VHH binders against Probable F-box protein At1g14315. Designs and how they scored, part 2

Target 1, 278 residues: Probable F-box protein At1g14315, of Arabidopsis thaliana (Mouse-ear cress) (q9m9t0)
Amino acid sequence: MQLLPHDTVEDILERVPVKSLLRFKSACKQWKLTIESQYFQAKQLICSAGGKDLNLVLVSEVPKRYHIYQLFHNSCDGLVCLFDYQTLNNIVYNPATRWHRRFPVSSTNTWRYINPSSPYRINTSSSRGHALYVDGSLYWLTGKKEIKVLALDLHTETFQVISKAPFAEADHRNIITRSLNNRLCLSVSKPLQQMIIWSFNSENKTWEQIYSIVNRSVTQSLPVAILEKNKLLCCPRSNSRQLMIYDIKTKSVDSVSIGTYRCGDSVFCYFESLISIL

## First folded at step 1 (VHH)

Design e11 (framework vhh_enristomig)
Fold by ESMFold2-Fast, scan of step 1:
Structure e11 (fold): chain B 278 residues (1-278), chain A 120 residues (1-120)
Amino acid sequence: as target 1 above (278 residues)
Amino acid sequence: EVQLLESGGGEVQPGGSLRLSCAASGFTFSSYAISWYRQAPGKQREWVSTIYSGGSTNYAESVKGRFTISRDNAKNTLYLQMSSLRAEDTAVYYCARDEYWGLSDYFDYWGQGTLVTVKP
C-alpha cells in the first residue's frame, strides 16, 4: 500500500501518470476550460493506496462570493456544490451540462416532499445550511433538540429523514457531515481532543462508529479520505500548506506538502470514487 | 439595478452571418468576464463563448473558427459575430455576467435572450 508522500505539489505532479492527467482533462469539457482559465484553476493528483489509485483535485482561484464545499466526479460529469454568500443559496452545479439547482435557505424556509407534501426545516446555524452530496442525494443536519439527517433524492425529488444521529444529544456546532470514500459520515468533536467518526451503511440503514481519535492536531482538522483501514487523510481548519495523515494504530501524524496551495483558502480537495477505479 | 439586454437575432439562411449585441448596465462592466450561452428547443442551455476582463477569449468546440466574441468597455456592450451559420445554431442566445468562469448558468442576471433561427 502506498500513501500520499511528503512532497511539494511539483514533486507530486511529477509522479502523476500522464495518461490519468489527460483522462481528467478530456473527461469533462467544462473542467478542461476551467483548468485553462487564469481565474479558476484545477490540478489533478493521483495517489496509490491499497492497490487502487485515488484522484485528488486541488482547486484554486475561487471568487470570494462563492464557497466550494464539495467537488466530485460522476462519470465524465463533475458536480460542484457551492454556497453563494450574497443570495444565501446552496447550489448544485454540473459544469459539463450547465445544469443547476438552487436550494435557498432562510430562518423561515421549509422544504417539502414532492409526493406526499410534508414540511421539513433545515438547520442553518451550524453550517449556514450547506448540503453534502453522496451517491445521488443531498444531506443536511436538521432538528434542534434531537439531531436528524435529512436526505433529498435528486432523481425522485423526495425528502426523507434517513436516520437519527447515532449519539444522544450533542452540540450541533461540533458535528460535521463529510463524504469519505463516497460514504456519508458524521465527524463529532468531543472534549479532551477527541473526534469520533460515524459512517452510514446505506444497505441496512444503520450507523457504524469507524474511528475514535484522541489527537490534538487531528481534532482541529477536517477528514478528507480514508487511505487504508488505519490511515486518515485530514485537512487542517487553519490555512495550512500541508495535509495530515493520521495513523490510528500508531497514533502518529505525518504531513504532506501541497506546495503553494492552502487548506481552508480557495483550495479544495476532491476525491474521485474508488469504485470508478475498480 | 443590474441589467443585460440582448439584440440582433433574426432569421438567416445556412452559411449566413449575424451579429448579436448585449447592452449591460448597473455594474462595472470592464471588471467582469461576460459570456454567451444558447438554448435550443427541448435542450439544456449550453455555453458558447466567454471574454475575460483582460480581453482573452474561450469558445465552445462547435463554434470555434465561426464565432468571434468581443467587447467595448466604453459602451458597456458585448458582441458575438456569427458566421457560417448552421441549422444546429438555431437557439435563443443569452448574455450572462460570469463571476465564476463557466458558472454563469447560476446567475440571477441573465438577459431576456434573442432568438436566432437558421432556416433555408
Scores: ipSAE 0.000, ipTM 0.169, lowest interface PAE 12.9, mean pLDDT 63

Design e12 (framework vhh_enristomig)
Fold by ESMFold2-Fast, scan of step 1:
Structure e12 (fold): chain B 278 residues (1-278), chain A 127 residues (1-127)
Amino acid sequence: as target 1 above (278 residues)
Amino acid sequence: EVQLLESGGGEVQPGGSLRLSCAASGFTFSSYAISWYRQAPGKQREWVSTIYSGGSTNYAESVKGRFTISRDNAKNTLYLQMSSLRAEDTAVYYCAADRSPLYSGEELFEAIDYDYWGQGTLVTVKP
């Protein structure tokens, strides 16, 4: 049995096709072996909105030393990205193979990490120092006055400074790095309740502005996924029991209940790959 | 209680040799990857060498060909044989046990939470 409460499961079953539920249950087996350890609890939820099904993982009770900042599912294998606050290492772990690799920061002058100010809370307000796994590479934001993109190709194990961020003088506390639909994205909060989302094009090494949003609720939230043209799924940072769907065309906000769970837990979106490994 | 205790440090002339030892207690030594780290005055701690439970080894580029890491599982002891010592090798040397899930059979979170460090042993390379 999956980690969903009975009431939440029945609410979901009225909205989600049976094939999507079976697919999610299959994917959950792989995560369960790692996430359901005695040191870690995860809760799984299917969210259906705008004709698309999203697999969400809500993470709670992580070891004090570590922060889980990304779950990525590629084909049959899932990856877990951890940040070690004590050693400032990034760790990429594959639970299917029990493979892992550590990426230390103290041996290079190009990396910079921002520690959370609260010792008892997973801090998502500053992800400038955290790596994101996207399409076989790890990506960081680095630099103080000049914000640059640093990439590590996991196949070649080569580091490269890719490009400068499209903004130079933003407060680091207002910049959040996110993986949205397997794309490296930056969410930048600006004065007057404005949030701009930039997407990195890895082919031509340029930034594209994909959203410009003026909305009090959305600018105080974490982007989770792009559902369809002009619709953004967001998690409020205020310990809410609801996710938000923002429609940029109508400038309206719809709510999605996550039952007894809270957005204050780490919220991750992953997609089950439809491509079989040959 | 888990304990790592380094020994064998001292003063040596450039080009000389030393053998460091690390005595382990309180855990199943043979199941763990064990590493040597060092910290020179005013510098950050740096990795030197690792020996895995299966016997394979890795070395930092600066010590490759000069240092040899080894283990004696019957004695619960880790060794670092150092040769062709240079002034830049002057540091406090630490051993550390990493309960890697690849080699310990433990959960990732438990293994990496309980890294064990010794108190260190000083190596001074002096003309």
Scores: ipSAE 0.000, ipTM 0.126, lowest interface PAE 15.1, mean pLDDT 61

Design m01 (framework vhh_7mjh_2)
Fold by ESMFold2-Fast, scan of step 1:
Structure m01 (fold): chain B 278 residues (1-278), chain A 122 residues (1-122)
Amino acid sequence: as target 1 above (278 residues)
Amino acid sequence: EVQLVESGGGLVQPGGSLRLSCAASGFTFSDYYMSWVRQAPGKGLEWIGRIYTSGSTSYNPSLKSLVTISRDNSKNTLYLQMNSLRAEDTATYYCARDYSPEDFLELYFDYWGQGTTVTVSS
């Protein structure tokens, strides 16, 4: 219930690109309250990469009760993925419809309480890699020996197993779920500084390996966005004030300064109406 | 066989302090992050904090000023020091093995203890 004296929604929104400001202001009062209660700051950054300008929003957060780990705002529909520190629940909130759903944590990397609407155990966490919104559905990973992808269709509120992961037996610490350019992706870290990125095709429900990267810096980073001309935007897992752009063909790394902000802070990549947090 | 056994719970007066212990066995304790979680009667789980393999800690912001987490890898033991206890701190306290990536706040637990009960009353 405390708001920082110097951080208001107006102060935060002034630091976001104009297109993003209009979309934020179109959200309901409850979404504005969520922003205010998170005590975060945002800064606009325009980067030139692969012959295109990228609009990035850098967010530095001081969370109290909630941690915002994913924002999707497509046209008049938008979702916010929150973690509630007090209840250990992941919350999916739609500010336009004021719909929300809570998902508790469990000791087996699954629900503490069996979800009566799902026969499957769902692993939920505060990580930006484990519960993502893509194309009207939420996705989670389940299991250890046999990794499965679960989807929750928000229109029908039904759960389904999409498919088994495209790999056998992996340590869950080495698997990160990412939304890259509005695609569901899995990033898998392997020995010898190797990272493989798999992309999910929702039409035929199959996985495609899109990248295999051998680079010490990139494999210890978070993929943020796929750029034109086979370049990958990444955030280092260190207290770095630079983003990395990795060229998959030349295997070279360029850097982009984020000023006084750190890669440990949330980074918004604005692609038209899409805003995602690291 | 992984086992976690909490101890040190009991009755304490408001304003008092208490130290909980968690004895770990069946795995290489020094290789894992460890977390404390509590559950008050009739309420859901509340995360208290974690300790990394480096010895660094991350806390629930609501509890940060009231608790300290530490570990002794030579004894395979995790600790929770609690100060300025209030009636609302009455709960069952669990230690949990934290399978989370180091650079994320990811609450991904694979084993839990049986819990130890703390009652704060006069």
Scores: ipSAE 0.000, ipTM 0.208, lowest interface PAE 15.0, mean pLDDT 62

Design m02 (framework vhh_7mjh_2)
Fold by ESMFold2-Fast, scan of step 1:
Structure m02 (fold): chain B 278 residues (1-278), chain A 122 residues (1-122)
Amino acid sequence: as target 1 above (278 residues)
Amino acid sequence: EVQLVESGGGLVQPGGSLRLSCAASGFTFSSYAMSWVRQAPGKGLEWIGRIYTSGSTSYNPSLKSLVTISRDNSKNTLYLQMNSLRAEDTATYYCARGEWYDLSGEYYFDYWGQGTTVTVSS
């Protein structure tokens, strides 16, 4: 195990499951066996940023039938979003309520309707196809020439188009949906050095540009969390065993070792108060 | 600290061949998969192929018959051999650290070179 202190983060690596992950394991026999299998491992990383500690959960999988692309928990609102590579289904599961939904996709078609009665399609071959959970709703990017945000309210099970994306984009691979500090965000990569992050305001249904970053390393990464004092935690899309912390004020990049885990693994950020009840 | 520097670009005639090089520094080159990516004027990024630490290669199916990727770990250098060049191959060619993930339609690269320009014209 390698631990190196740096100016912006005091890092501690510990092999402990998050309490919400333990609840998820116990809720369903199939999910318990899947998460506890030799193909999945979880590790906690504690980062200190300006008077608050943030807990990260690192999830590693080799080889994977299921891809865990989002784990969000806040008391009883814990959801796990999975993609099944064998059946090409998106699966959303709430272990607290035992609710689940499968969104099947044909192996011959990268665009599918969420259900037979829905007029909306998702692209499951790209990051736009992954459902993102934020505050009781699931979100997708939809449309090819005109990109729209599609929402599913899990309480009412109603679909709605809530907004057009605030930009024109020909290549959907340049657009990634992210949950940053419980906000729906879009990360948009522009010419090889620029990344723009847009935040969705669910109250008034508008987009706000919150970051514009010019840095070759950061623009090819996945944003994970917004840290105190204007620091952005990013996961490089590579076999790297380090996370990046970008300081928006100084425009500098620091690295955090994640030991034997890879940046291609799922990384989830939680406030310490959610982890301390383990 | 990490640097990738491409070279070997220039003007070539249609049907010609060209070899690009990428000099890597600031990291343990032999421990990373490496890729080539190109961008034609006014168009998006197009992944060309990758080479693993083992020397095994994987290519964009549309380009497989036209390109060969190799590496020399003793020189910290990545190569792209291109044959039968067409006007449509005019682009800026980038060396990148990492690999492409095809199921999500995303690219997994954490460092890029400044690029080298290839112009195919008579």
Scores: ipSAE 0.000, ipTM 0.107, lowest interface PAE 19.7, mean pLDDT 61

Design m03 (framework vhh_7mjh_2)
Fold by ESMFold2-Fast, scan of step 1:
Structure m03 (fold): chain B 278 residues (1-278), chain A 123 residues (1-123)
Amino acid sequence: as target 1 above (278 residues)
Amino acid sequence: EVQLVESGGGLVQPGGSLRLSCAASGFTFSSYWMSWVRQAPGKGLEWIGRIYYSGSTSYNPSLKSLVTISRDNSKNTLYLQMNSLRAEDTATYYCARDTVEYTIGSDEYFDYWGQGTTVTVSS
């Protein structure tokens, strides 16, 4: 099983949609060489929820230096985002263009980077430590007293602070960045089993509150995808073998079996069309 | 409220070993990455290494063979074991709590520092 990482990378590639898969196959050599020592396992589950076909990609990490945390599939091609826990570097690879780049420079090399003009750090907690890809840009949460959204435009390679968070929450443990249906979102957990989801509008640079949910199960979960305007797919943080679908209109929770998988595995949602894998 | 207090510094002979401790209080120690940083007289800060929540470590490659970082979450204590000390290792050693967030253009990787403990390597 010590050669398993090679097979698991190929398993991940098998789960990517056909258009992107053909481009992944042509780029596999460079992807493996660029990303190196990834060890992960991915499986795809198709479920029909809320009348919409939803392809779920589950990825589990095998003993690691890198963690694949998100597959992005926008237009015809996918991006692979990896997080290196040793160096805290994000690696973004685009198989269609055979482009790769490491972002941002890590705090694990602080002696090296205290003086240079690239002092980049990210939160390393599981849900907050990762850059999110949305519409050609990478996004991070940053800031100590005031939470800020930091964006890197991959086309122009420019950084900007796009806005402050749309709330005055002081406890950063309650805030999770999510990519939901190609939108940058913030999930905020509040007292009394409340969860609020904010969506960023990149065109006018404003935040919109899209969900306000009061439900014990949903506030203990991670948002995965928006199935319809009033339905949210959530992954319980308890390693459940079921995903939850919360209906905002009826305020009810339905369950979707994920078979032998557990919600503790990384879960990505893919809709059959030109949208990102979440 | 957050405090980091280093101890264990002192005079050591070349080739000797020394273990530094850092007592943390005022925060949930087990929820933070912790680092050791040193500053030799008249020189800049040099990062030694980091320990993650799990106890896994990452080191400055130039120092990896000489140091071991560990933590005891039940005692809220961080440790730095140093071996084969040389005169060049004479420095003030700081315990630092890693910043979980940053602002673009900031060189502040650590949000809290101890006062430091001095290690002098001489005969």
Scores: ipSAE 0.000, ipTM 0.122, lowest interface PAE 18.3, mean pLDDT 60

Design m04 (framework vhh_7mjh_2)
Fold by ESMFold2-Fast, scan of step 1:
Structure m04 (fold): chain B 278 residues (1-278), chain A 122 residues (1-122)
Amino acid sequence: as target 1 above (278 residues)
Amino acid sequence: EVQLVESGGGLVQPGGSLRLSCAASGFTFSDYAMSWVRQAPGKGLEWIGRIYTSGSTSYNPSLKSLVTISRDNSKNTLYLQMNSLRAEDTATYYCARESFYEDLWGTAFDIWGQGTTVTVSS
C-alpha cells in the first residue's frame, strides 16, 4: 500500500470541527488518549517556555519504497521531501495542492548527477546524500576531497555552489545538512567527541558557528531543533526511542520519550508561531 | 462484523459521470470520518477525499473539480460522485474508515472495502 503523505494524523485532527472532535473522543477511548497523550502535552510545554510553539510530527506509516527526510510546515502549505529508493529520485511534495516535482538522477556508482544537468555529483548511498529543503531551495553535499554545498533554487531552477569554509578539511561522512528553525545548518563531527553546528546566513552569504559541543551523547546524534538560546533538541543516531535535550550553558542532557517510534526516519518537527522566530 | 462494501462501478464513456456507494455495517458509521481512495492498474494508491462526521469535506486538489463526497448517516452509506471521467480515472475505488494507533500516531485507515472497479473506455 502506497499512500501519499497528505493524510497525516496532525492534518486530520487540525481540520475536524470542534463538535465532531468531541464526538470522536467520546466514541473511541483511543482517540482521546492519542490527542491528550502525555508526550504531546510535554512537548508543547517545553516549547512554550521559550515563547515558541514546536510540535513533533511522528509519521507511523510510509511505504518502504519512499524515505521521508524532511517535513516543512508554514502558514501556507506544508512540504514533504521524499527519496525514492527504486528510482533514486528526490521528490518535493506539497500535500495541500498534490503538487510534486521529481529530481531524476543518473547512477554512475555511489555518486549521482542531478537532472536536467549538473556539473556536481551528490552521494545518494546514504541519508547525507538526500536533498534538504530550506526557503525555496534544495541543498546537497558534493565532493569527497573538497566538500561543498550545492544549492538548487526551485523558482529559477539554477544551481549554485556556496561557501566551503566550514568543511574545508572534513570528511563528507562527518558532515550532515540540517534545517534548524528554518535555517540551513551543517552539523560537523570532529575528533574527540566534538560537534560544531554552522548556520548559513543567506543575506551576506557567510557561515556562522552557532554551537560547539563536546559531549559523547550529543555528538552521536542528529540536531532536530533549537528550543531556546541554550537548548538543542537532538535525535540519537542509535536505535533509540528517546530524544535528547542538550543545554549548552549547563552541558547537561535530558531525555524525552517518543514511545514506540525511533529517532531518524519517523521524527520531524514543525513550528507554530504567531510571530517570526528569526 | 465490521464491514465496508463498495458498489456502482462499471464501464463508463469518456466525459461521463458515475456515482459510487459504500455501505457500512458493524460499527457506528456516524462517529467516523470516511475517505475514498483509488488505485489505477500498475500504480500506487491515490487519496481522493474525505468527509468528516460534521459533513465537511476535504479533497485532493488535483481531483476537487471532478468529485463530490457525501454521506447519509440514516442509511450508513458513503457516496462518491464523479464527473467528466477520463481514461486516466480507470481504477479500483476503495472506501476506507479513518483511525489512530494506540500509542501516538496511527495510519489514516483501519478498515477497507474490497473495492469496485471503474473502467473508462479508450
Scores: ipSAE 0.000, ipTM 0.097, lowest interface PAE 19.7, mean pLDDT 62

Design m05 (framework vhh_7mjh_2)
Fold by ESMFold2-Fast, scan of step 1:
Structure m05 (fold): chain B 278 residues (1-278), chain A 123 residues (1-123)
Amino acid sequence: as target 1 above (278 residues)
Amino acid sequence: EVQLVESGGGLVQPGGSLRLSCAASGFTFSSYAMSWVRQAPGKGLEWIGRIYTSGSTSYNPSLKSLVTISRDNSKNTLYLQMNSLRAEDTATYYCAKDLGEYIFSDSPYFDYWGQGTTVTVSS
């Protein structure tokens, strides 16, 4: 939990180990097929509402110490990044091939403590502290009361602070970063059983509000994908055997059975082609 | 500055009717949709309905037959008419400036709220 001045935050982020992040991206492209993951039980589910261009890979068995926080859809062909809190390893997993590769971090944990001589640390705990990979860039949420979005362009190796959040001060536990249609999105839970989804427009550097949902079940869920026009696929934050499809236009909720699998933060959306759904 | 002030709350008998008002100032009232929201004791917020600049309305399906939302742009005032009140309608009622029509969603999104007015339905 960090309350830092804006200038101090920018100074710290310029010290993030860019070399390590670029090595991660390079490895992602090189090691596409090698070994099957022994940590996952996955089943591919074709979402009928989204047609054949959308496959949902369910990861039903992930140990408590693993956290799924990154989905790579462009040059990495749908790779997912996991973090092992016990061994301090980043693991890259390909749902389509069951391929994985581990990227060990030093025992000092470079995400928390960049330089042993520095008095500053970046808070990497929970989902808001982790980097999200979208369209060739890494994004972080930084700060506690003044939430800022931080970007690292992996091609140009440049850092950018997106200084203004698209919303008033909120409980930080209610803010989740997601990749929807290969765009950086923020899901914000508000009073009124309300969930607002903001999308970042990288061309003009502005936030666009794309969804505002008032529904008891949906606002307690995790957004997974945008299906057909005006339809949002959601994963309940309960031990549910069903996914939810919310229709923004009709304000109706349909359910999709996932059989013996259960919903949770371990649900992935995998696009077989780069065909945009809106 | 934007200001929304609700009035008309109080004690009402079961089966009775009540009209709430919301006086708006600090913005061009006629240019925005307006919503009513309520919160029962110990419960979450519940959206009641919206009235667009055209005068068209959209309601929570669970409440549609029990409430009517109207507006008077000449007085910068929003109204909520409630009929056949029940004990479960006991709540604090808020009016809200609604930006939902500017986004890709039919769901309400509020940038300003009033302080609320309390309605108690009791014998």
Scores: ipSAE 0.000, ipTM 0.091, lowest interface PAE 21.7, mean pLDDT 59

Design m06 (framework vhh_7mjh_2)
Fold by ESMFold2-Fast, scan of step 1:
Structure m06 (fold): chain B 278 residues (1-278), chain A 122 residues (1-122)
Amino acid sequence: as target 1 above (278 residues)
Amino acid sequence: EVQLVESGGGLVQPGGSLRLSCAASGFTFSDYYMSWVRQAPGKGLEWIGRIDTSGSTSYNPSLKSLVTISRDNSKNTLYLQMNSLRAEDTATYYCARVYEEYGSDLPWFDYWGQGTTVTVSS
């Protein structure tokens, strides 16, 4: 068995009995209604002020020192992954119950294991060392010579290496894990201003290429969400005050102002959460 | 299908010796490097050493004089011999299959056993 240490398991699972799951569902429903009822106002704030009120609503209950790496609004039992850039710690947080669990990562040139069931080193760069939460599992990139995806199932508490990422000879610095429309995705930057997005199909356990984009602006951005089958929302890596919408049919890029805010982890998470509700 | 099962742990007096075994199944044991790793209560993982396909060993320098790793490919079994055990050697001991050693000072592993607990106490 690939089980976590007892202390880690008890800290996570013992605090989530059936009654708490019902509470999570109730809180999540209330948050969804609040966001939806304020959608017009939230949209105006995002376009003119960068989601100030959404920040207060969604992050008021988390420690102010932590940067939200990724926030999912996936069902009423949704978890969020936080990253503290100063301590290089990953945290899994439940906003409905206010509990959290830390997963420290190594910043030194030495091996650091997550636990006895996970021998794999996590990439420690600020944009790549984060755990990604999708459908009850945490995901990490591992390996330098052959990039693999490591999964931790939070329900069964087992580690597994997902079938090899669909790359040959890719530099790990050009690969980013993303959650797009509640699916595990990999964004890969290639020569000639090309970005390929792969989606993991959990039913047949294979990688499917969903986007192949040739565009100078888009290839230097982070994909945020799929708005329509042919439209990809992207956040520039340049601290831009605009998001980009790429239309794959017309191969055109439109920009959306986010007011006085710049693209960053917090703004990115607000947009991802808002769009997943819509 | 790949399985690693450790055995041989238990209570040992300080200064004693103990031999741990790891029974491997579900893969061609002789094709893989194998390692031992331990974790003391409340502490992180500590690499003990590895053995390659030819029987050549590499150890954590702080443990080299206290342990010996060996393998029997005809029995698909990995061994860890420990001598002069101290209270600090109290830990859960894991065997692990090595899949990569390049670009690091420690091997990478793809499969682990469930562990066997060694307690050194009077």
Scores: ipSAE 0.000, ipTM 0.112, lowest interface PAE 19.6, mean pLDDT 59

Design m07 (framework vhh_7mjh_2)
Fold by ESMFold2-Fast, scan of step 1:
Structure m07 (fold): chain B 278 residues (1-278), chain A 123 residues (1-123)
Amino acid sequence: as target 1 above (278 residues)
Amino acid sequence: EVQLVESGGGLVQPGGSLRLSCAASGFTFSSYAMSWVRQAPGKGLEWIGRIYYSGSTSYNPSLKSLVTISRDNSKNTLYLQMNSLRAEDTATYYCARTEIYVSDSGTYEFDYWGQGTTVTVSS
């Protein structure tokens, strides 16, 4: 293959209405997520950790312009969720069909409408402005004074505001939205090196506290996946070539080498059919 | 199944013109960028140009004055018009679906190729 020049992404990635994205999703078109992807160079790594073999997907050649924060694949359709640092847009992308949906977001500590005709705004802080795909819906943090969770149901194309997590005094800079085991989760950092993880129960529309962690290393990391036996897979925020497995019951940390890769690259845990980044 | 089938090649005299076609199936043709690439006997691959889903084009500067790329999304067909052909244009011409490996350095990859159609420029 020969490397060729390209035009700007803005010339290629045209906005696609939500209806068009839903149409491609409902068509259940075959999507092949290969271990070696030409769109993202992804490698599968099997690591032994906590007495079990972990199936990890490492993405080693992510373009520096983009941040991959979620990969979702099912037998019908696959979605990639990207943040574009140059245009400050969230992009939901189907690589099999090349249909795109862009959600405009302005930079750090500013608010922008998702759509000019929409009354909703999203927080633009890193890790908080990202649209997460979970079980057929897109989720954002919204609101400036009072932080709320906004959901867009892709099947019905309806927006709804979900009750905010049961924290009243948390600084929005200490709240991170994550997809853990295909569940919407909030990670809330508190004083005294404490981190609480809340999981959204979509059936009864309530928040459940699933973890309360007091550990310096874990509270400075990003949750990646929940493993069997109440173990949390975490990625350190700084230049580490090791992933961290925290055992919530014993309060011990085990480490997993990722070879030449760094947590600053892109690390996905292939858990079920959902891949989460960082 | 993605299929790309080139046609229109053959023997052409120096100074002549020729139009190649590429029939695409198995994917939403109108949503993809498409490229033409050629390979002369005993030589490496040479990129000719691409056309985006929007219809805008980009060409190899050394070939820009000799070729025009177009598409007909209603027929799922890509075209390459070649004019003022020379003996050095003798090659196998390939139609390729263009993958964008998004980067600030600008890279393209080809994920599906046709079998090629041979153009021979000779008297």
Scores: ipSAE 0.000, ipTM 0.091, lowest interface PAE 22.2, mean pLDDT 61

